# Ledger of designs, part 50: miniprotein binders against b1l550

Target 1, 279 residues: b1l550
Amino acid sequence: MRLPEELLERARDIHSEAPSHRIKLDRVGSFGLKVPVEFKGFLLLAEADVWVSLPEGRRGVDLSRQVEAIYELSNPPKDPFSLCREAAISLLEKLNYADSSGVSIRFDAPLQDGESLKYYGVEISSIASDEIINKIRVEILGMTACPCTAELIRAYKSSEIAATHTQRSLGILEVSTKAEHPDPDKLASIIERAMSSPLRTYTKRPDEGGLVIRSLSNARLAEDVVREMIHLFLEEFGHLPEDTHILAAVRSMESVHMHDIYAERSFSLDEIRKEISSH

## First folded at step 21 (miniprotein)

Design ga7
Fold by OpenDDE base, fold request of step 23:
Structure ga7 (fold): chain B 279 residues (1-279), chain A 94 residues (1-94)
Amino acid sequence: as target 1 above (279 residues)
Amino acid sequence: GEIRITVEIEKDGRRIRFMYVITDPEKLEKYLEEIERIIKLWGATRIRITVEASSEEEARRLADKFRELAERLGYDEIEVTREGNRFTVEAERE
């Protein structure tokens, strides 16, 4: 049942009324939208959040306009980075009482693995006010081999390539910058290269054996992985603005323990350069 | 070479600034198109675009593209200024 449109003329605009308490809100929006995006030739259904700020003198946000804004821009589907930035601007334009807007888009990114696919997790966001700040979080699984156990076994058996416990480890890079979102594939590659070895969707026996041997030959602590991620990041993305903020982290699902090992470093490009130069 | 594009758009006294740092030339056209879409979406009455490149020639070419964009979008009083390898395009519409 659709109500007659003439009723709108009789009804109060609740959203435009003064609130009972004059308090500004930082974010008001719709969370958990599903929007189509185009990524590397794939059409993906991504999860999206959209929001704006609400001034102290306005009771509510026109939520329908927020939803319309992102869906108008998502037809036809486009890359999620452009969608994010454009939608943030569109929100401010359509909801002119807001002094800030934000968009977040989450999806699993396909990554080619031979004739099959693997994936990494992506969360993209843009916040618009007097400037646009872009944020991206990439998460991808890899393999780590423990160098400590390897050293013990080497000492015991006098093996050149010592056995050790191996496990899946989740690598995380989060970047917040005034520049455009950095390339997620490059970020994923940095994470994989920082680990003992990448994961494979499928393996044949010789390939699997080789993968394990590579991992054993490149044994790394969780701490090593994070430091390597930072090093590789600086090589690839050192051109970003100095105030760019980075979180590099790893969560190792240790195979000999019921718990995970976690390591992280948060820094700005300016900060980390000063640190490195001091040594 | 690295290309840095800074865009400032203004409407009704509100200004938004955003930036690109481009190292992959294949992405340049994509971002130029995006900038155009953003200008249109915002309904900017004033735009200020600054381009910095590794060479003067490259910066000039990009500045020319933005001048042409401003002209195509109906902006008036288009001014292009240069400081070394940095060009600034300013335009206004009624």
Scores: ipSAE 0.819, ipTM 0.935, lowest interface PAE 0.6, mean pLDDT 93
Fold by ESMFold2, look of step 22:
Order: structure tokens, then C-alpha cells, then sequence
Structure ga7 (fold): chain B 279 residues (1-279), chain A 94 residues (1-94)
């Protein structure tokens, strides 16, 4: 049942009224929208959040215009990074009383893994005001091998046993920048290369042995995985603006412990360069 | 081989600035198309696009693409200025 359009002229426009309490709001929006995206030839179902700021003199946001901004741009499906940046602009244009807008998009990104696929987590956002700030977070699982236990076992008798505990570890890179979003595959590659070995969808026995040997040959502390992630990030993305902010982290699900180990470093590009050049 | 593009769009006195730092030349066409879409989405009446490249020749080619973009979108008063490997395209419309 559709109500007559003429009622719009007789009804109060609740959204455009002043509120009882004149308080500015930072984020008013619609969260958990389902949006189709196209990534590397794959059609993926993503989850999106959209919002705008609300000035102290305006009672509400026209939420249908917000949702319209992203749905119009998502049909036909397109690159999620372009969608994110363009939707943030469209929100500000459609809701011109706001001084800022934001869009976030979350999806699982496919990676080729031999004859199969594996997936890693991606969340992007764009926040628009007098400039656009773009943020990307990538999470991917890998394998780590403990160097402390490896050294202890090596020292056992004549060093006849090469062994240590291995476990799954979650690597995280988060980048906030004024430039376009970094390529998520490159971020995922940095994380995997910093670990002792990548994880595979499946392996046959000889390949499984190879993965374990690689892990043992490349044992790393969680702290050194984070340091290596930073090193590799600077090699690949040192061209980004100097005020680009990065978080690098690892959560290791230690196979011999009842708890996880966590290591993290956040920095701006100008900060880390000064730190490195001081040594 | 690094290309820097800074875009400033304006409508009704409201300005938004954004940038691209392009190291992969195969992504250039994608970002040019995105910039055009953003200009349209904002309904910009004034645009200012600054391009920097490794060579004057490459920067000039990019500036020419943005001048042509402005012409195609119906902008008047298109002005291109140069400082070394840096070109600025400014345009206005009604």
C-alpha cells in the first residue's frame, strides 16, 4: 500500500526541524547494507556502512537519501575502492547540510592459491570533508615458527633435531592516507612474506613437508614479524604522503600456550623515517 | 615513474581536495575515469587539477588529458600553467 504523495505537503518535515537539544552529532547513518562489488573479476557481496555528520540545528538525517547514494553507485557492481571514494562524495553532495561523510566497505578478497582460492579480510573507508581520508585494513592468516624453542632444541645434544612449535598467526596492516587506497593484494603479500610460511587451502604430503621445513628455516618472533612487515611496507609504499598513518600487528595463536601473543606498532611515515635515520 | 595528481573541486563555495600517487601506469586510466565521475557527482563549477610526473613530457600529456576532460564536460575559461614537471589545469563553468 502506497500513501498519497500529497500528504508530504500537509505533514511536518520532522528531519528539517530543530531538535529539543541543539547538539551536533558526528556520525548518523545506515550500517550493515549489502552491496555487490566487482574485484579482480569476482562478483562479491560486501557489507557497507554510510553516514554523515549532523549539525546542531537539524533534527534528523534523511536516511533514504544516504542509502540511495551508495545503491545508485553500486548498480552495476564495480570496484569497491572506487565505490567507497565516490559514495563519500555523493553523500556530501546529496546531504549538503553535513560537514563530513563516511563510507566503509568490508569483503573477503580472493587470492590464487595453487589450483584453488583462499581469502583474506579487507575493510576500506573514505571520510570526506574539505579533503578525503582513505583507510584500508587487511587481515590474513599465516604460519609462524618459534625461534626460541628452535634454538633450545638445536642446542640439545649434537643439534640432531630440527624442530619448534608452529601456529597460525593473524597479520594486520591498517593504512590511513590522503592518497588512494593501497592495493590490498600488496598489503596481504607483505604480511605473508613477513611470516614464517603462508597457509594453503590444501596440500599433499610432500608439499605439506615443504611448508613445515620453510617455517622451521624461517622462524621468527612475533615482534620480528611486525618489524619485517614495517620494513616491507616502507619498501612498497614509501611513496605515500608523509602523514600517512600505519598500524602493523600480529596476533599469534600459540600452539603451546593457552593464550595468544600480540605485537603492534603504529606510526606515520615521517615518524618512522626519523626513527630509522637516527641509528 | 611516479605520477601525482591533486584534484580540487568546488560548488557553491564548498571545496574538496583529494589526491592520487600513481606508481603503476596501468592504473592511470582507471583513476582518470574515477576523477571524471567524481567531478560529475559533485556537480563542480570550478576545478583545479595539478599533475606532477617524472618528466615534463609525461606531465604535459596528463595535463592535456585533463584539459580535454574539462572541454568535454563543458567547462569554459580553461587555463593551463606550467612550473617544471608540474602542470596545473584550472577550469570554470556556469
Amino acid sequence: as target 1 above (279 residues)
Amino acid sequence: GEIRITVEIEKDGRRIRFMYVITDPEKLEKYLEEIERIIKLWGATRIRITVEASSEEEARRLADKFRELAERLGYDEIEVTREGNRFTVEAERE
Scores: ipSAE 0.818, ipTM 0.938, lowest interface PAE 0.8, mean pLDDT 90
Fold by ESMFold2, fold request of step 23:
Structure ga7 (fold): chain B 279 residues (1-279), chain A 94 residues (1-94)
Amino acid sequence: as target 1 above (279 residues)
Amino acid sequence: GEIRITVEIEKDGRRIRFMYVITDPEKLEKYLEEIERIIKLWGATRIRITVEASSEEEARRLADKFRELAERLGYDEIEVTREGNRFTVEAERE
């Protein structure tokens, strides 16, 4: 049922009033929106959050305008990175009382895996104020092989048996920068290359053997994986602004334990360069 | 080579600054189109776009593209300045 438009002339505009308690709010928004995006020729279902800051003197946010800002830009479906950055600016323009706006978009990204596909997690955000700060988080599973057990077995069997426990490990790279979002495929590649071996959707027998040999030949602690991710990140993205902030982390689902292990390091490009150059 | 583009857009005294650091030339045209859309979304009355590239010729070509963009969007008072491989396009409209 559609109500008469003339009611707008008579109704109190609750959102534009001053609140009873003049307290600014950092994020007021609409969360869990379903948004179509186009990524690498695929039409994907993404989940989006949109928000703005709310000054102390304004009671509420014009929520329909928030939702309109992202949906107007998502038809037809387009690149999620462009959508994210453009929507953040559109929010500030449409809701001009706000000091800042934010947009986040989450989706599963396809990767070619032989004749098949596999997927990795992507979450991007853009926060606009007097500047735009772009953040991307990539999560992808790989395989790690424990070097400690490998060394014990080597010593026990004198190289006749190459064995160790292996497990799925979740690699995480999160980048916050004033530049455009880094390419998620490059971040996923960095994570996979830091692992002992990638995971495959399926393998045939000769390929499986090669994958296992690779993992045993590249046995790595979770700490090793994090350090390698940082090294590879600097090779690929050392050109980003010096105040770019990175988190590199691994959560390893250790096959011989009832619990996971976790390793992480956060840093700015300026900070890590000084640290490395001092060694 | 590396391309750096810094964009400042302004309307009603409110300024937003953002940047691109492009190492993949295949993405350049996509970002140029995005910058144009952002300028329109903001309704910018003043823009300042700084481009820097590995060669003067490439930086000049990019600056020319932004000058043409400003003309197409109806900006007046277009000024282009150079310092080495760095060009700045500044424009204003009402």
Scores: ipSAE 0.814, ipTM 0.936, lowest interface PAE 0.9, mean pLDDT 91

Design gb17
Fold by ESMFold2, fold request of step 23:
Structure gb17 (fold): chain B 279 residues (1-279), chain A 89 residues (1-89)
Amino acid sequence: as target 1 above (279 residues)
Amino acid sequence: SEFTVEAEINGVRIRIEVTINGREIRITVTIEKDGRRIRFMYVITDPEKLAKYLEEIERIIKLFGVDPEEVKRLIEEVRRMIEEILERL
């Protein structure tokens, strides 16, 4: 049943009233929307959140206008990064009482793996006010091989047996910048190259042997995986604005322990350059 | 090299600042409407992405309810100026 539009003339506009308690709100919006996006030739169903700030003098937000803004921009489906940036600006323009707006989009990014596919996690956001801040988080699994155990086994057998414990490790890169979002495939590649070996969806025996040999040849502590991520990031993205902020982290599901190991470093580009140049 | 293009379309003021240093193209866009200012930027190192981001800038400006043909001409002017500078390199 659709109610008559004429009722709007007699009803109070609750949203535009002043609230009983004049307290501004930082995020008021619609969370858990499903939106279509096109990523590298794939049509994906992404999860999106949209919000705006609410000033102390306004009781409510026009929630249907928020939802309309992102859905109108998602037809036809487009690149999720463009959608994210454009929607954040559109929200701020359409809801002119807000001081800021935000959009986040989450999806599993397909990545070619031989004749098959693998996936990694992506979450992006754009926060618009008088400036726009773009953030991307990429999470991908890789393989790490312990160098400490490898060295002990080498010393015991004089390098006739190459062995150590291996495990899956979750690598994380998170970038917050005034520039456009970095390419997630490049961030995922940085994480994988920092690991002892990438994971494959499937392998034949010769390929599996090569994967294991690669991991043993590139044994790395979780701490050194983080350091390598930072090195590779600077090589690829050192051109970003100097106040760009990065978080690099690894959670290693150590196969010989009941618990995980975690290593993390946050930095801005100007900070890390000074740190490196001082040594 | 560096240049700035300014326009006013249907009461919306638009400023596009471009800096070109070798392989890097930096574009900063400022849009002002009804006393509100929004500023955003791109740092382009892959020349194949230039057209994509200029088209995105065009779409963003059009969100402000301005004449789309004037926006198209503004973006074409910016593209022409970038391409002329790149041809000298």
Scores: ipSAE 0.749, ipTM 0.922, lowest interface PAE 1.2, mean pLDDT 90
Fold by ESMFold2, fold request of step 23:
Structure gb17 (fold): chain B 279 residues (1-279), chain A 89 residues (1-89)
Amino acid sequence: as target 1 above (279 residues)
Amino acid sequence: SEFTVEAEINGVRIRIEVTINGREIRITVTIEKDGRRIRFMYVITDPEKLAKYLEEIERIIKLFGVDPEEVKRLIEEVRRMIEEILERL
């Protein structure tokens, strides 16, 4: 049932009233929207959040305009990074009482894995005000092999036993920059190359053996993985603005423990360059 | 090399600053409407991405409700100037 449109002239516009308490709000929005996106030829279902700031003198936000802004730009489905940046600007333009807006988009990205696929986690955001800050977080699992245990076993009987514990490790790269979002496949590749070996969707016996041998030949502590991620990131993305902020982290599900090991480093490009140049 | 293109379309002021250092192209876009300024940038190291980001910039400017033909001409001028500079390198 559609209500008579003439009621709009008689009803109070609650949203545009002043609130009882004049307090600005940082984020007012619609969260958990389902949005179709196109990523490298795949049509994916993503989850999006959209918000704007609300000034102290305005009681409510035009929530349907928020949803309209992102859905208008998402049909037909397109690149999620362009969608994220464009929607953040569209929100700020459409809701002109706001002094900032934000969009986040989350999806599982497909990655070629032999004749199959595997997936890694991607979350992007764009925050718009007088400037735009773009953020991307990539999470992907890899395998690590412990070098400490490997050395102890090597020493045990003069290298008669080649063994160590191996485990899944979750690698994380998070980048916040004024430039466009980095390519998530490049970030995922950096994380995987920093590990002892990648994980596979499935393997046949000879391939599984090779994967394990690769990991043993490239044994790494969680700390080693974080350092390697930073090294590889700088090689690929050192061109980004100097105030770009990065978090590199690993959560390693150590197979010999009941708990996980965690290592991380956050830095700006300016900060890390000074640190490296002092050595 | 560097250049700046400025335009005013339907009361919206647009400034596109381009800096080209070797293979790196930096594009900074400033849009001003009704006293509000929005500024965003791209740092392009892969020339295959240039067309994609210029098209995105065109779409973003059009979000401000301006004449799309004038926006198209502005972006084409920027593309032409970038391509001319890149040919000298």
Scores: ipSAE 0.759, ipTM 0.923, lowest interface PAE 1.1, mean pLDDT 90
Fold by OpenDDE base, fold request of step 23:
Structure gb17 (fold): chain B 279 residues (1-279), chain A 89 residues (1-89)
Amino acid sequence: as target 1 above (279 residues)
Amino acid sequence: SEFTVEAEINGVRIRIEVTINGREIRITVTIEKDGRRIRFMYVITDPEKLAKYLEEIERIIKLFGVDPEEVKRLIEEVRRMIEEILERL
């Protein structure tokens, strides 16, 4: 049942009323929306959050207008990065009482792995005010081999390639910038290249053996992985604004322990360049 | 090389600042409407992506309720100026 639109003339606009307590809110919006996006020829259903700030003198946000804003921009489906930026700006324009807006979009990105698919996790956001800040978080699993155990086994029993424990490790790159969102496939590639070896969705026995041998020949601590991610990131994305902020991290699901090993470094491009140049 | 294109369309002030350093194209867009300012930026290192981001800028400017044909002309002017600079490099 749809109520007559003429009721709008008789009903109070609750959202535009003064609140009982004049307090600004930082974020008011709709969380857990599903929006279609196009990514590398795949049509995906992504999860989205949309919000704006609410001034102290306004009781509520026009939530319907927020939802309309993102869905208008999602038809036809477009890349999630453009959608994120456009929607954040659209929200701020459409809801003129807000001094800031934001959009977050989450999805699993397909990645070609031979004749099969891998995936990596993507979470992006765009925050709009006087300026726009774009954030991307990429997470992808790889494999690490422990160099410490390898060295112990080598010392105990001489072999050309020492056995060691291997495990899945989650690599994380988070980038916040005034530029557009960095390319997610490039970020995922940096993480994989920083690991001992990538994971494979499908492998034949000879390929599996080769993957393990590669990992053993490229044994890396969690600390090594993070440092390598930073190094590779600077080579690929060193052109970003100097105030761009990066988090590089790894969570290793150690196969010999019930707990994980974690390592991270947070930095701006300006800070890390100064650090490297000092050595 | 750098240039700035400015326009006022239906009371909306648009500034597009472009800086080209080798293969890097930096585009900064400022939109002013009803006393509000929004600024956003692109750093393009792949020339093949220039068209995509110019189209996005065009779509974003249109969100402010301006004449779409005037916006199209503005973006084409920016494109032309970028291409002229790139051809000279």
Scores: ipSAE 0.826, ipTM 0.941, lowest interface PAE 0.6, mean pLDDT 93
Fold by OpenDDE base, look of step 22:
Structure gb17 (fold): chain B 279 residues (1-279), chain A 89 residues (1-89)
Amino acid sequence: as target 1 above (279 residues)
Amino acid sequence: SEFTVEAEINGVRIRIEVTINGREIRITVTIEKDGRRIRFMYVITDPEKLAKYLEEIERIIKLFGVDPEEVKRLIEEVRRMIEEILERL
């Protein structure tokens, strides 16, 4: 049922009224939208959040305009990164009472794994004000092998390749920059390369054996993984602005303990360069 | 190498600043409309992505309700200038 349009002439514009309390809000918007995006030849249904700031003198945000803004840009489907940046700017332009806007988009990114697919998690955002800041968070699972247990077993059995416990580990790279969003596949690759071995969707027996042997031969602490992620990140993305902020983290789901091991480092490119140069 | 292209289209002021260091292209876009300023940046290390990001910049500028043909001309000018610099490197 649609109400008669003539009612709009009689109805107050509630959103444009002065609020009972003159307080600015930082974010008002629609969360949990589903938007189509194109990523590496895949059409994906991503989850999106859109918001703007609300000045103290305005009761509400035109939520319909926010929704329209992102869907207009989503047809035809485009890459989620361009969509994110364009939508953030569009929101700020369309809702001229706002001094800031934001868009967040979440999806699982397909990653080719032989004849199968694996995936990594992606969350991107663009925050627009006087400047635009782009943020990307990539999460991918890998495998770590414990070097401490390996060393103990080596000492005990005098084996060339020592057995050790292995576990799944979640690697995380989060980047906030004034540049465009960094390449998510490159970020995922950095995380995988920083671990003892990648995971596979399926393995044939020889491949599985090789994967395990590689892991055992490349045993790494959670701390090692984070340091390696940072190192590889600097090699690949050292061209980003110096004020670019990075979070590198790993959560190892330890197979011999009831708890997980977690390690992280937060830094700017300027900060970490100074740190490395001092050594 | 660096250059700046400026235009005013339908009351919208657009500034595109380009810095080229080797194969790195840094593009900073500033759009001013009705007393508001928006600035955003690209750092392009793969020349093959230049076209993609120029197209994006064109789409973004069009969001401000400016003449699409004038925006197209502006972006083509920027493209040409970048290509001329890259050819000399």
Scores: ipSAE 0.834, ipTM 0.943, lowest interface PAE 0.6, mean pLDDT 93
Fold by OpenDDE base, fold request of step 23:
Structure gb17 (fold): chain B 279 residues (1-279), chain A 89 residues (1-89)
Amino acid sequence: as target 1 above (279 residues)
Amino acid sequence: SEFTVEAEINGVRIRIEVTINGREIRITVTIEKDGRRIRFMYVITDPEKLAKYLEEIERIIKLFGVDPEEVKRLIEEVRRMIEEILERL
């Protein structure tokens, strides 16, 4: 049922009224929106959150305008990174009472794996105020082989390829920068290259054997993986602003334990360069 | 190499600062309207992405309700200036 539009002329604008308590809110918005995006030729349904700040003198945010802002930019579907940045700015422009805005978008990114697909997780955000800060989090699964167990088994029974336990490990790169969002495929590639081997959606038996042998020949601790991720990141993205903040992490679902092994390092580009130069 | 392009379109002040160091292009855009200022940046290492980000900048500026033809001319000027510098490298 649709009410007559003429009622809007008679109704008070509740959102523009003074609140009972004059308190600024940091974020007011709609969470769990579904928006279409285009990524590398794929049409994806992404989850999105949109918000703005609310000044102390305004009772509420015009939530419908927030939703309209992102959907206007989503038709036709476009690159999620461009959408994120454009929508954050659009929100700030359309809702002129706000001093800050934000957009977050989450999706699974397709990644080619032979004739099939694998995927990695992407979460991006853009926060707009006097400046824009862009954040990206990439998560992808790989495989690790334990070098410690391999060494013990090698010492016990001489073999060119020592048996060891293998497990899935989740690699994480999170980057916050004043530049545009770093390339997600490059971030995913860094994570995969830092592990013992990548995962495959499908394998033929010889390929599966080769994948395992590769892992055994490239055994890495979770700590090794994180350090390698940082090293590879600096090689690929060292050109980003010095105040760019990075989180590199690995969660190893160790096959011999009931718990996971976790390792991380948080740093700015300026900080890590000083650390490396001091050695 | 560096240059700055400034324009005022329909009361909106736009500044585009470009720095080129080798193959790295840094573009900083500042938009001022009704006492508000927004600044955002691109760091481009792949020249093939330049066109994409210039188009995005054009779309962003248009969000402020400015004349689309004037914005187009502004972005074309910036593009031309970047290309001229890149050709000399």
Scores: ipSAE 0.832, ipTM 0.943, lowest interface PAE 0.6, mean pLDDT 93

